# Ledger of designs, part 35: VHH binders against F-box protein SKIP19 (SKIP19)

Target 1, 302 residues: F-box protein SKIP19 (SKIP19), of Arabidopsis thaliana (Mouse-ear cress) (q9m0u9)
Amino acid sequence: MASSSSPPAAMEVGESTNWTELPPELTSAILHRLGAIEILENAQKVCRSWRRVCKDPSMWRKIDMHNLGDLDDMDYNLEIMCRHAVDRSQGGLVDIGIWYFGTVDLLNYIAHRSSNLRSLRLIRCSQITDDGFVEAVVKLPLEELELSYCSFSVESLRVVGQCCLNMKTLKLNKHPQKENDDDALAIAETMPKLRHLQLCGNGLSDTGLNAILDNCSNLEHLDLRRCFNVNLVGDLQKRCFESVKVVRHPNDSIHDIDIGSSEDEDPYDFSDIDLMSGDDDFEGYYDFSGASDFSDYDQFDF
Key: E = the ipSAE of ESMFold2; O = the ipSAE of OpenDDE; V2 = 0.75 times the mean of E and O plus 0.25 times the DockQ between their complexes.

## First folded at step 14 (VHH)

Design g6 (from l4 with E104G; framework vhh_nb_b201; at its last look DockQ between E and O 0.45; V2 from the best seeds 0.57)
Fold by ESMFold2, look of step 14:
Structure g6 (fold): chain B 302 residues (1-302), chain A 119 residues (1-119)
Amino acid sequence: as target 1 above (302 residues)
Amino acid sequence: QVQLQESGGGLVQAGGSLRLSCAASEREFDYYAMGWYRQAPGKEREFVATISRGGSTNYADSVKGRFTISRDNAKNTVYLQMNSLKPEDTAVYYCAADWDTPYGDFDYWGQGTQVTVSS
C-alpha cells in the first residue's frame, strides 16, 4: 500500500525531521495531540513506529471525535470509527468527545465498555433521548460533563447530579434562552463539588445564580457569557468576585468558544453564536471543552 | 469482542478446493482491512492473504496462484477461495480485521475453522 512509503519531506514538523527515526517518547507526544479521525485515517499509516504507538491502548485513554459536521460528505462512518477507537482503549477510556453523530446505541456501547469514564462531552448530538442518556450516564463515574447545543431536560440533568456524586466540571451551553432558572437550581441542588461551570446562553436569573453560589462553594471558574437574564451588579457582583476566582461576564466575547461546526453547513453561520468561531486552529487539540486559556477576562470597572 | 465467524472448513483430498467465508456481525466492516492467517499444529500463526479497504490484495508466496481473497461489503463478508490444496495447507484458518493496515497487523480475530487436506 502507498502508506508504507517513506514519510514525505513536507514541512509538517521541519524538513530535517525523519519520522522513522524519532525517539518513541517524542512520537507518542506528537500523536497524543491528534484526534481519532487523524490517527485512524493518516497517522497510524506513516511508518511502523507510529503504527505501533497508535495501536497501544494508552493512546486511546482520551478519544477526540471532533469533526466539521459534514457527516454525509465523509468517506467513512464516524459512529463505526468511534466504536473501533473505543475497542482500542481496551476498557481504559477515561475521556471522550463526540460531535454531531452521537446516538443512544453508541453511548450504550461506550458505557458498557468504559467503566472508568470520567469525562463525557456531547456537542450538537440531536439523536440522543433523555431516557437513553440518563440510562448510560448513571453507570459512569463522571467528573466532567459537557452538553452543548443538545436538547436534554432539567430532569435528566438532576438525575446526573444525583448519580454522579463527584461532578467537578459542567459545560451546559445553549442558544440564548429566555428567563428560566430550572437548570441553575438543579445544578445547585445536586452538584456541590463543581469547580468549573460554563452556562453560555443559559436563561438563569440572579435567583438561579445566587442558588449556585450558595451551594457550589468549591467553584473556581464561572462562565456566564450570553446569560442575558443575569444582572451582575451590586451585592451579587460582590458575591461572585469574593467567591469565584475567574468569572466570565454575560457580555464578554465568545470568540474562544468551540462550536464544533463547519462554517459552511452550520445553521448558526451568521448567528450570534457562530460569528467568532470560524478560523480557530484545531490541529493538536483533543479536548475543546476543557481549555479556557483564551477566555480569561480580568477587567472590572463599576 | 467484535465477532468474526469463519465457515467453510473441512476435509478435502489433495488437489481439491474449499471456499472459506468470514462474516462480521457486530458492525459494518466496509472501512476495514481484512485478512486470512493459518496455524498448523505446533507452529506459529502465518500470513495467508490480505485485502485492503479498496480491494488491493496481497498473498503469501506459498499460496500465490492457488488462493484468492475477495470481499463483499454488502454482505459484510470476506472470502478465501483455496484451489489445488496440498497436505501442507492443513491448518486452522483465522479471519482478521483492522480499521486499516499497510503492515499486516490486526486488532480482531475469529475463532478459526479447520482445514484438513488428506493425501
Scores: ipSAE 0.553, ipTM 0.839, lowest interface PAE 1.6, mean pLDDT 81
Fold by OpenDDE, look of step 14:
Structure g6 (fold): chain B 302 residues (1-302), chain A 119 residues (1-119)
Amino acid sequence: as target 1 above (302 residues)
Amino acid sequence: QVQLQESGGGLVQAGGSLRLSCAASEREFDYYAMGWYRQAPGKEREFVATISRGGSTNYADSVKGRFTISRDNAKNTVYLQMNSLKPEDTAVYYCAADWDTPYGDFDYWGQGTQVTVSS
């Protein structure tokens, strides 16, 4: 009795989901995972249904202008694009991230058009002056601020803290600095409601850290990665871990921090060379014995 | 916000020609698709012509071969050359702009300019 093994059921070629026929809510959820650049340059040109979703003001409550910093190689101006994105929000913008191309004019435009902005992220924006930054930001009810790899003064930070009384999140990431407690003291003085503080590469010392811990009693997350002037040991360590739920240590990995350019990978972060001290004594005796006698290269006379 | 200002409208005889201009705010023009729409009395606004950021043009069938859309980026201006005008072309003509779009829907609009074609 030969058991006729039934052929494996042909995998029904799953109906190719027509992405253009998705419900608008689902389309919106998908497209919202794209940056503003991808939406404006690509997604809104796919089909009429996608374009309709891309024109909905609700899609622009959060704007992320993430880019690689190759501004000169782009066929479009990111500042103008960002203005257009802000216009699409129709005043409903609550969160914006700007990478590299930030200007005073753009900040003023945002501040004028988005009076309910709660989150501002500036990453590697070197063209923004202290005065222009302060003038724009003090008009906004910010609760979240990121100033990563920017060149703003401590005074600008202090003024923003004094005006934005509901600051809950601050990211102030820098390249590793010499010992300097100015930022830490400004934060301690002006931002008592902070819950999340990221100070990657800050020059703060134990003095600065203590000032923050004394004045920011609501702090839940503290990131001290690359803060090499902090000695997080003994009583200070104990105090930090008792007061703050999540603490990142100065020597912890920074691989999860978006620094915007691969070029600032310190080539010397040899830290992850797992020196596998494998002592394996491979005494492999390379018996170099076979030195064969290449004697004969003869006399050619020319 | 992109500001658009139309000009060049007026009264013209049937068979005549007219050139409309639309000036856009300085900083924004080079990066936008531009278009012309028209609205006749008691009718809905209708598409007339578009020009992409790259210079690709599209026309309504009713104006194809008679109208020409062009742009001068150095002047931040889009033009509509209208030839062989007909009484049916009488309308308020609106300039429009958007981030580069193939669909002819625009976020920014001018105030319009009146074109009247007499029989």
Scores: ipSAE 0.674, ipTM 0.870, lowest interface PAE 0.9, mean pLDDT 87
ESMFold2 (binder alone), look of step 14: mean pLDDT 82; pTM 0.840

## First folded at step 15 (VHH; framework vhh_nb_b201)

Design e1 (from g1 with E104Y; at its last look DockQ between E and O 0.45; V2 from the best seeds 0.60)
Fold by OpenDDE, look of step 15:
Structure e1 (fold): chain B 302 residues (1-302), chain A 119 residues (1-119)
Amino acid sequence: as target 1 above (302 residues)
Amino acid sequence: QVQLQESGGGLVQAGGSLRLSCAASEREFSYYAMGWYRQAPGKEREFVATISRGGSTNYADSVKGRFTISRDNAKNTVYLQMNSLKPEDTAVYYCAADWDTPYYDFDYWGQGTQVTVSS
């Protein structure tokens, strides 16, 4: 009785989804996950349907551009590319994030072309001067501001607070500082409508923290991670936790803070893929013993 | 925003030649694909020629072999050399620019320059 081994079931070649024929809404939803660089250099060149979606101003209401360093090999000027991205928004830009390559000229261009900008995020933009920053930002109706690992003065922060009266979110992240309450006092003085405040690595003391708590009555989220000059104990701790819904402690982990370092940007936060730990014990010892002896590359005597 | 300014248009006799120029704002020219379009009275705007960032050119069949598009990045200028002009070439010629694309849809446009070819 010859056991007719049934041929392995032909893997149904799953109908290759023609991604070029997707509805524009779905295409838009997919392409929104790409950065401006990927859209301009790659996605908009795939097909006419994708090009149409990429030219829609609604795709450019939010812009994030990050200089990952590998672009140095690419003849791309990120400033010029960013200007073009801003132009694609047709004045509809409401949120922009710039990593590493921000300039005064770019910031002025953004301010001029995007009068309804609500969120500005500058990360490690060391080329922007205080005067240039203030001149551009005071023209904008900002509600959200991030200045992470930048070198702006406290005076610039104060002036922005005085002009942007509807500031609801501030992220002012720094490397750990010596004791200094200047930022905290400027915030307390000028930003009473804050709901979210992140001060990672700030030098503020208990005095600075109290000033913020006294003047920012709408504060819901306070991030004090790496604020090592704050002694969050006793009455101050009690006051903080009674006044603010969510408080991050100076010694809490900072793994979720985007520090703009190329090393930690695993672009694929696959963290939420519950890879079901299928226990399958595939012990297969691939004995890669075959060290073939590539001895013989002869010294050509030029 | 990229500003484009056309020049070199005018009146020419059939069989004659004309060279159009389009000057772009200094900071941006080398990063853009450039193109020429034309619009005759009562007609739709039509594609004439394109030149990519890398210098690859494409032409409409109606102008192929007669027109040449070129660019000078140092001068931030794109040119359209038009030879063997015909009365049918009479139109307003528009310069266009876009980020590098294989498609002939441009984001930036000049004001145009009039070309008139007399019989």
Scores: ipSAE 0.653, ipTM 0.866, lowest interface PAE 1.0, mean pLDDT 86
Fold by ESMFold2, look of step 15:
Structure e1 (fold): chain B 302 residues (1-302), chain A 119 residues (1-119)
Amino acid sequence: as target 1 above (302 residues)
Amino acid sequence: QVQLQESGGGLVQAGGSLRLSCAASEREFSYYAMGWYRQAPGKEREFVATISRGGSTNYADSVKGRFTISRDNAKNTVYLQMNSLKPEDTAVYYCAADWDTPYYDFDYWGQGTQVTVSS
């Protein structure tokens, strides 16, 4: 037998739709909006055309590992899946988001294989130590960082600011904190090039906010939602609006951010208005949102 | 640094049997489809057998009834039992893996093990 022209009887997935016959460029545009879980478990199994697109390293320049945190209810391990997705990027990974399952070992795996990584988002990743985080991140050319509902020290934040000299976007979201300006002062000291800053739930006071405004003169977007120790009135409010294009106030709607078991923290919020009026700016601003199942619509105004 | 390591190849007379093993390291492969492929000198690499995450198997027509693929997830290992071997089965045999898929364009490949069937 010199060759076989007949492939094995590989069953197509159990449905046929018009999208199995779409032009390749439309298929690629649709698939680029999917997260890694949906690509690996579903989209790549639809047909050979979709499979070829899903295997292309260009599909893996951005890896979105968004999930609902129900890790024990899955038929697969997300850390193992994430390593597989990173391998498919073939060193071209520039943007990765990890919810819940992140570890120091996984972060090192990513850092050693992704020399061009510009954006790292860690959401509710409680297993990563300060030392492990710092050692991995100091080697990366980061321009965007999200640390949401993670327990990193201000010392770690300061080291990141000192080592990642081109930081343009920082999202540092917490459950509402008691008054404490340490994060704000570290940001003011080490990250003067910031254009986008989200501090939802931060404990900063008017003092910390003034320090940020003093030192981060390039800010375009500032999100202070649930910063209940800031009194954004009078001269401070005027200063913010004169220095920054987009400001979200401490009591603004948070429907587009996960803060617990409710989709709508306050029933009288304009959350449907906020979602509808979300950032649809096509100038390259990047949305970093919490664990919402509508994350594609959760643009934050900065 | 995923590694797939084949073993169990060798020289055997026509009509004989061999069992190939493929051990995976550095991660669990229980979530993966696994497969065996072969390449004779001067020929294209060809599909031999696959086993899905759930244990469903598929075989090339040329080996059906003679070869059996199996997996032992506790040992992170895939096997190919080859019976009634023929000289045309002579090839380098490669194990392969990908996230579970019904398709045969796998992401990971072993280094291969030589199987030679003499007459």
Scores: ipSAE 0.645, ipTM 0.879, lowest interface PAE 1.1, mean pLDDT 82
ESMFold2 (binder alone), look of step 15: mean pLDDT 83; pTM 0.845

Design e2 (from g1 with E28I; at its last look DockQ between E and O 0.47; V2 from the best seeds 0.66)
Fold by ESMFold2, look of step 15:
Structure e2 (fold): chain B 302 residues (1-302), chain A 119 residues (1-119)
Amino acid sequence: as target 1 above (302 residues)
Amino acid sequence: QVQLQESGGGLVQAGGSLRLSCAASERIFSYYAMGWYRQAPGKEREFVATISRGGSTNYADSVKGRFTISRDNAKNTVYLQMNSLKPEDTAVYYCAADWDTPYEDFDYWGQGTQVTVSS
C-alpha cells in the first residue's frame, strides 16, 4: 500500500534538508511526543522519512487527541481525525485520550476496532450518555480510566468496576462537589486492584475515604486535591500515610493536573475557556503562570 | 470505517473518453487528499493523479493533458475524466484517500474498476 520516494527538492538543498538522514528510532522518539493533530496536519508532511514513520501502526498504539476545545470550529473535523488515527492503529490501539468532542458513536467506533484497549481517557465530553458509555466499555479490557469533568452517574462507574476486573488506575476529576460518598463507595466495592486513584474535586467524606482505604489495599498513589469534605488530620492522616506511598492533600496546588491547555506548554492547544475563564476552581494554574508555580507547590506538606 | 467505491469503468475504443467516479462512505473530502492509481496486467500499481484538500492537482507524465482529476466535496466524490484513451491505459483503476498529504502513499483504497481500451 505505502510507497515513497525522496522529493526532488531534497536533492538540491542537502544541508538544509538533512532530517531525512535521522535514524528511524530517533525520528520515532521525536514523533511519539506529538499528539494526533500535530502528526496528521504537520509532522507527516515534513519529509518522506517522517511520513513513513507516521504511517507505521506502532506510532498509533497511543492516540492523544488533546485540543483547544473550540467545539463549533473543531467538533466534526476532530471526530473524523480521530477515526482516521484509530484506523492507522490497525487494531493495535491500547491508549486513547479524547477531549471535548467524544460521542457515543465515536466510542463505539473505537471499541469495535480496539479489542485490546487498556486505557481510555475522556475529558470534558458532555455528549456521551451513561448507557452509551457503559455499552462501549464493558467489553474492553480496561486497566486505566479517566472521566474528568464529565457527567457520568455512579451507577455507570459501578458497572465499569464490575466488568473491568483489572482496573489499576482511575482518575475521576470534578469541580468541587457537595458532600457525597457514592463514588467512593462504588470504587471501594468494585475496584480493589487500584494502584493509582485521582479524585480531584470529589465530594467524598472521611467515611468514603476510609471505605477506599479498607478495600483498595494495593493503592500506591492517592490524589485528594479539591476534596474539601475530607479532613485529612489525626488518625485518618496517619492511616493514609501508612497505607499509601504518595498522598496529595485536599489543599495542594493543582497546577500539574491537565486543565486542557497551557500557553507555555502547547501552542496549538489554546482554549478560550482555559485561558480566560474564572468558572473553574483550579483557575490557579492561570494565576500562577510560568515556571514559578512549582515553588508554591513544593511548599505543601503531604 | 472509510470505504471507497469506484464506478464508471468499462470497454471503450482507442481515442474515446471515460469518466470514473469514486464515492466515500463517510464525509471525508474536506480533510483528505484523493487520488487515482492503476495496475495493468503484469505490471506494478502506478500513480495516475492526485488532488489535495485545497484542490491542487498532480499527474503522472503518461496521462498529462489527457486526464483530469476533480472533486465535489458536497457529494463526497472524486472524478477522473479520461480523454484520448490508448490501449496502454488498460488497467484496473483504484481510488485512494488519505489525510491531506503532498505524497502519493495513501491509507484507504477502493476495490478497483476495470478500464479496457481496444485498439
Scores: ipSAE 0.651, ipTM 0.868, lowest interface PAE 1.0, mean pLDDT 81
Fold by OpenDDE, look of step 15:
Order: structure tokens, then C-alpha cells, then sequence
Structure e2 (fold): chain B 302 residues (1-302), chain A 119 residues (1-119)
């Protein structure tokens, strides 16, 4: 009785999803995960249906652009590209993030073209002057501001606080500094509606922290990571935790802070892909035994 | 904002030649695809020619073999050489620009220049 082993079922070649025939809404949802650079340089060239989606102003309500390399090695200019992205929004831009390549001219262009901008993120934009920053930002109805690893003065921060009366989120991240309460006092004086405050590496002391707690009664999130001049103990600690829902301690990990370093930006934070650890015990012993002894490089006697 | 200025339009006899120019006001030219459109009286705007950032060209069938699109990046200028002109080529010609694209749907437009071909 010959047991006819039935041939393994041919894996049905899964119907190759024609990505060009997806509904525009689904295409939009997918392409929203791409940055402005990827959209302009690649996605909009794939097909006419993708091009149509890429030109929709709704795709450009939020813009994030990061200089990941040497601009001299790129076939495009990020400032010019950013201006084009802003134009694609047709005035509908509400959120913009700029890493490394921000200029006064670009900021002025954004401010002029995007009068309804609510969120501005500048990370390591060292080419922007204080005067240029203030001139542009005071025209904007900002509710969210990030100035991470920038060199803006406390006076610029104060002026922005005085003009942007609805500031709800501030991220002011710096390299660890000596004791200095200037930023904290400026925030306490000008930004009473803050709900989220991140001060990574700020030089504020207990005095500065108390001033913030006294004047920012709506704080829900306070990030004090690397604020090494704050003694978050005793009464101050109690006050902080009673007043604020979420507090990050000076010694907490900073792994989730975007520091704009090219080395640590795994652009693909695959962290949220729960790769189901299938336990398949592939114990396959690759016996790398055979590395032969190329000993004989003779020392020529010159 | 990107500004495009057309020039070189005018009156020409059938069988004649004309060269249109379009100057960009900003140093954007090297990153953009450039194109020409035309609109005849009572007709819709129609594609004429495009040139990519890399210099690849495409033409409408109605102008193929007669018109040549070219670009000078140093001058931020795109040209349309029009030869063997016909009365049917009478239109307002528009310069167009967009981020590098193989398609004919541009984001920026000039004011146009009138071309009239007499019989």
C-alpha cells in the first residue's frame, strides 16, 4: 500500500496588491507616513493617481523636513524644497518641523504663507538669528513651539510668550547647562496657559521650577530630564507631583527625545511593530569550521 | 513665491519661426521641471512641451517635430523654439514650473505671451 504523499499545496501566489489602484483615501493614509522629501522626490512620480494625492493641499497641513546628510551631496536644496511644500499647502499649513537647515528667509516665507500655523518645531537651526526668529514668529498664532538645541536668547523666548498668548506646548531642549533661571522665569512670566512643558537639559534651579509651578497652573506634563540643577526632593517634589499629572525626573532616560542626531535616527522606528517573537528554535549550528590558515605572507626583505 | 515671466511672443507668418523664453525670478530653476502650455481663443488650455530637471523632454503630438523645449540653468530660463508655425498655433503661451515631475500638472504659472500666426 504505497502512501501517495499529496504534494504540498502550492502556496496561492497572493494577489499582488496593485498599489496604484487603491482608493485615494487609502493612498493618502499611506503617503501621509512619508516625509516631504520622499513625497516630492519619489512618491509623486510613481503614477498619476499618487501624483493627484500628493498634490492635494490636505497632504501638506503638516510638514516635517530633516537634513539627514551633507546638503552638498544632495541633488536638491532643502530650503527651496520646503518653500515648495509650504506652497502645496495653499495656506493650510498648521504644523511644521525643521531640522538643521532652517534659515531666517525660510522662516519669514513660512510666516507669510501660513498665517494659521499652530505648531512650529525648530531643531538645531543655528542659522536663524534672534531678530529674524522674533520677526517671523510674532505674526503667527502658535499654540505649540519647539526650540530644541537652538541658540535663541531668553529675550526672544519672552517676546514670543508675550505675543503667542495661547501657547499650550513648549519644548525647549538644550545641552546640560549651568544653573540659570532666565528661561524658567521668562516662561513663568509669559506662558500661563502651558499644558506641556519640556525643558530637557535646562539650567533651571528650584527657584525657577517654583516660579513655573506658581504661574503655569494648567501644566499636565512637565519634563525635567537632564535638569541637574533642580533638587526634586521634599516639599518641591510633593508640590510638583500634586500639581502636574506627568513629571519626568532629571535622571530619567532620554531615549524618546529627538536630539536630531543623524546617528540615532533610525527613521524607521519599527519599535511599535510587535514582531510576534515566534519562538521558532532554529538551532541551526552553522559550523564555521573551515576558515583555512592563510599563514604564508612572506616578509620581503627590502 | 515662484515667479515666471514669458517673453518672445508676437506676430509671425505661417511657416515662420519664433523663440519663446521664460525666466524664473528665483534660483529654483535647477530643481524644477519646466513646461509650456497654450490656450487658443475659446479653447481649453493644452499641454505643449515639458522638460524635466534632468533634461528629459516630452511634446504634444500636435507640435512634435516642430517645437523644441530647452533649458539654461545658469540663466534660470526655459525656451520654446517654434518652427514651421501654423495658424492653428495661435494662442497665449504659458510657462509652467513644478518640482521635478514627469507629469504635465504644474503648480506655478506665468502670465502668458501672445503668439499670433497669420495665414
Amino acid sequence: as target 1 above (302 residues)
Amino acid sequence: QVQLQESGGGLVQAGGSLRLSCAASERIFSYYAMGWYRQAPGKEREFVATISRGGSTNYADSVKGRFTISRDNAKNTVYLQMNSLKPEDTAVYYCAADWDTPYEDFDYWGQGTQVTVSS
Scores: ipSAE 0.800, ipTM 0.930, lowest interface PAE 0.7, mean pLDDT 87
ESMFold2 (binder alone), look of step 15: mean pLDDT 81; pTM 0.831

Design e3 (from g1 with S30K; at its last look DockQ between E and O 0.66; V2 from the best seeds 0.71)
Fold by ESMFold2, look of step 15:
Structure e3 (fold): chain B 302 residues (1-302), chain A 119 residues (1-119)
Amino acid sequence: as target 1 above (302 residues)
Amino acid sequence: QVQLQESGGGLVQAGGSLRLSCAASEREFKYYAMGWYRQAPGKEREFVATISRGGSTNYADSVKGRFTISRDNAKNTVYLQMNSLKPEDTAVYYCAADWDTPYEDFDYWGQGTQVTVSS
């Protein structure tokens, strides 16, 4: 049967031109919002223009391996994918985030190939030993470190502070701990250049907090949510207000916060700085399934 | 470091056959697309054959029906069976790999193996 073989050429051209003829800088801006998994499995396969942008090492200066922790449901291995992403950076990797699947072998792979790494974020990576972590990290010029829901010793933290002399941002998030000032004292002794500190769920007391304030004179932002052994009142509260511009209090709570620019009811409006609601301030992805915490703590794992 | 090591090249008469092998190292390449490319002296490198993560194959017109690409993921190896060879097939043959992709611009490349087809 005869068919219409002459649809308006402008209609066909318009549809094709809209996607394949985007300016490279607009394509790059769109693709920078994607994590490494989405790029490698989908975006790089869309068209040759996107493929070229996705292969540019500059696209891989920041690698975000955020995932939902459902590793057995995937048709591929995230550790192997992460090694490939690191290779694409061609030694230019500056910032990497790894959720769940991190291992000592992967961390060593990254450290050996990324001599300019400034930011390392490990979230729920329970397979990395203290020795493996320390060996990799002491060779890196880190200025930002996140260790969320990982089980590293105070000795490891102290060594990192002694070797990474320009640490500016530390996020050390835990499930609420019993009173213990060891982390706070190690931070105070080894990280005097800190500007941003997030210690959600830490066991520090007023003593540990005073040590931090005594020694971290450049501190601009401090998140003490779920630090239930700190009594932030009186002279200590006054000291914090005089020394630190932005403070989140031990009993502060966040009702619900999603990724991106959604409305929220946070009275302190910390969403624009590194200490807000966990994860990276710029391209945050949350595990919306929640962590395997008790229900009264789920809202702090967003 | 990721290494792709070709083998099986050599000298053969026109009409003959060769089988190239490429062993990958450093990681499992079962998640990757793999392929063969070739470069004759003074010519640009050209596509020969690819095989996707799922086993789908693609061939250059000049080799269809004569060459067969295959993979053995357990051995981390890709093969190129070259039959009915012609003098025009003379080139250095390169193994290549990348995260699965329908395109031909792969990230990893071997050192190449010489294939020479005499008249």
Scores: ipSAE 0.730, ipTM 0.901, lowest interface PAE 0.8, mean pLDDT 81
Fold by OpenDDE, look of step 16:
Structure e3 (fold): chain B 302 residues (1-302), chain A 119 residues (1-119)
Amino acid sequence: as target 1 above (302 residues)
Amino acid sequence: QVQLQESGGGLVQAGGSLRLSCAASEREFKYYAMGWYRQAPGKEREFVATISRGGSTNYADSVKGRFTISRDNAKNTVYLQMNSLKPEDTAVYYCAADWDTPYEDFDYWGQGTQVTVSS
């Protein structure tokens, strides 16, 4: 008597999953994929259940204020919004990303309200002064720092390294620069516990790279994309690959780096020229021999 | 943090009118939904009225048709016009604010203003 295990009843696809009736945990998991802007402007207005989830401080342990940089076209002020997001965390904020709109006042507000902040990401924040940056950041137990397309001085970087002794991740992305080892030397001097280092577009040379490799023995990931002053060949290449698990080469693609608005795509970033290896010798001699004799179109006299 | 300051409370006779004001800190008001709550002695705080960023209003059934919430973004002020007041309306009235929401839930609160309606 073969017990015909009835196939599990095909969940009738027809019950339109009422997204408003999802368990709070599932709702939270979904909403965590949204940025703070989307949560505050949209998600929290969907229904009472979503609103409840959006007000949970645990939703605001990580804040991403990603935006397109069109600050003047927004119906809201992102600095004020960010302050509100920080308030929602009730001091539980551990990770924050700020795009374009960062100010010294905001940074101080964050530092004051979030004493356990571990990760700070500043992308294209040009309004933050060196002094204001240092004053706020040295109070924080940062383990991760991103300063992408910002204008902070090397001295600011050095001071942060000296104060944030547990720095494990640094992203210091810039537009391609002339040869300059100052950043690399500051990192080598002050951040020996780094595991992840991204220096996209940095001006470091072989000298700077060697200094980093000499002093950052825990380095697992090194991103040297667009570091065109580094000659990653021979002994230096060998040293990099022996000491670091993942190395991104200066000429590797940067498509996975969120650099903000496309306007700063260096029009000369020829990196996406897939040089189609034209080895297809399609010598197809299209013998366009068909000289069709367009003779006959007669002189109509009108 | 958004600061809210209520004013306009006081003693009024039954059937009278009162207008409450709540001033919010300057830079933030226009982005927030605003609300009024009240708490009578020995009772829980209860919802009175809300106004969204866009000006949509909601009222508790107990005050519907008698109270009107309004906002002046230029003055960073939300108002509660209270008409046909009843002794049952006696309470501390609290102003509240949150990022734009249609719901009766707020993150920021004022200190409150006393409204007393005499019989």
Scores: ipSAE 0.836, ipTM 0.940, lowest interface PAE 0.6, mean pLDDT 88
ESMFold2 (binder alone), look of step 15: mean pLDDT 83; pTM 0.851
OpenDDE, look of step 15: ipSAE 0.822; ipTM 0.936
ESMFold2, look of step 16: ipSAE 0.604; ipTM 0.831
ESMFold2 (binder alone), look of step 16: mean pLDDT 82; pTM 0.846

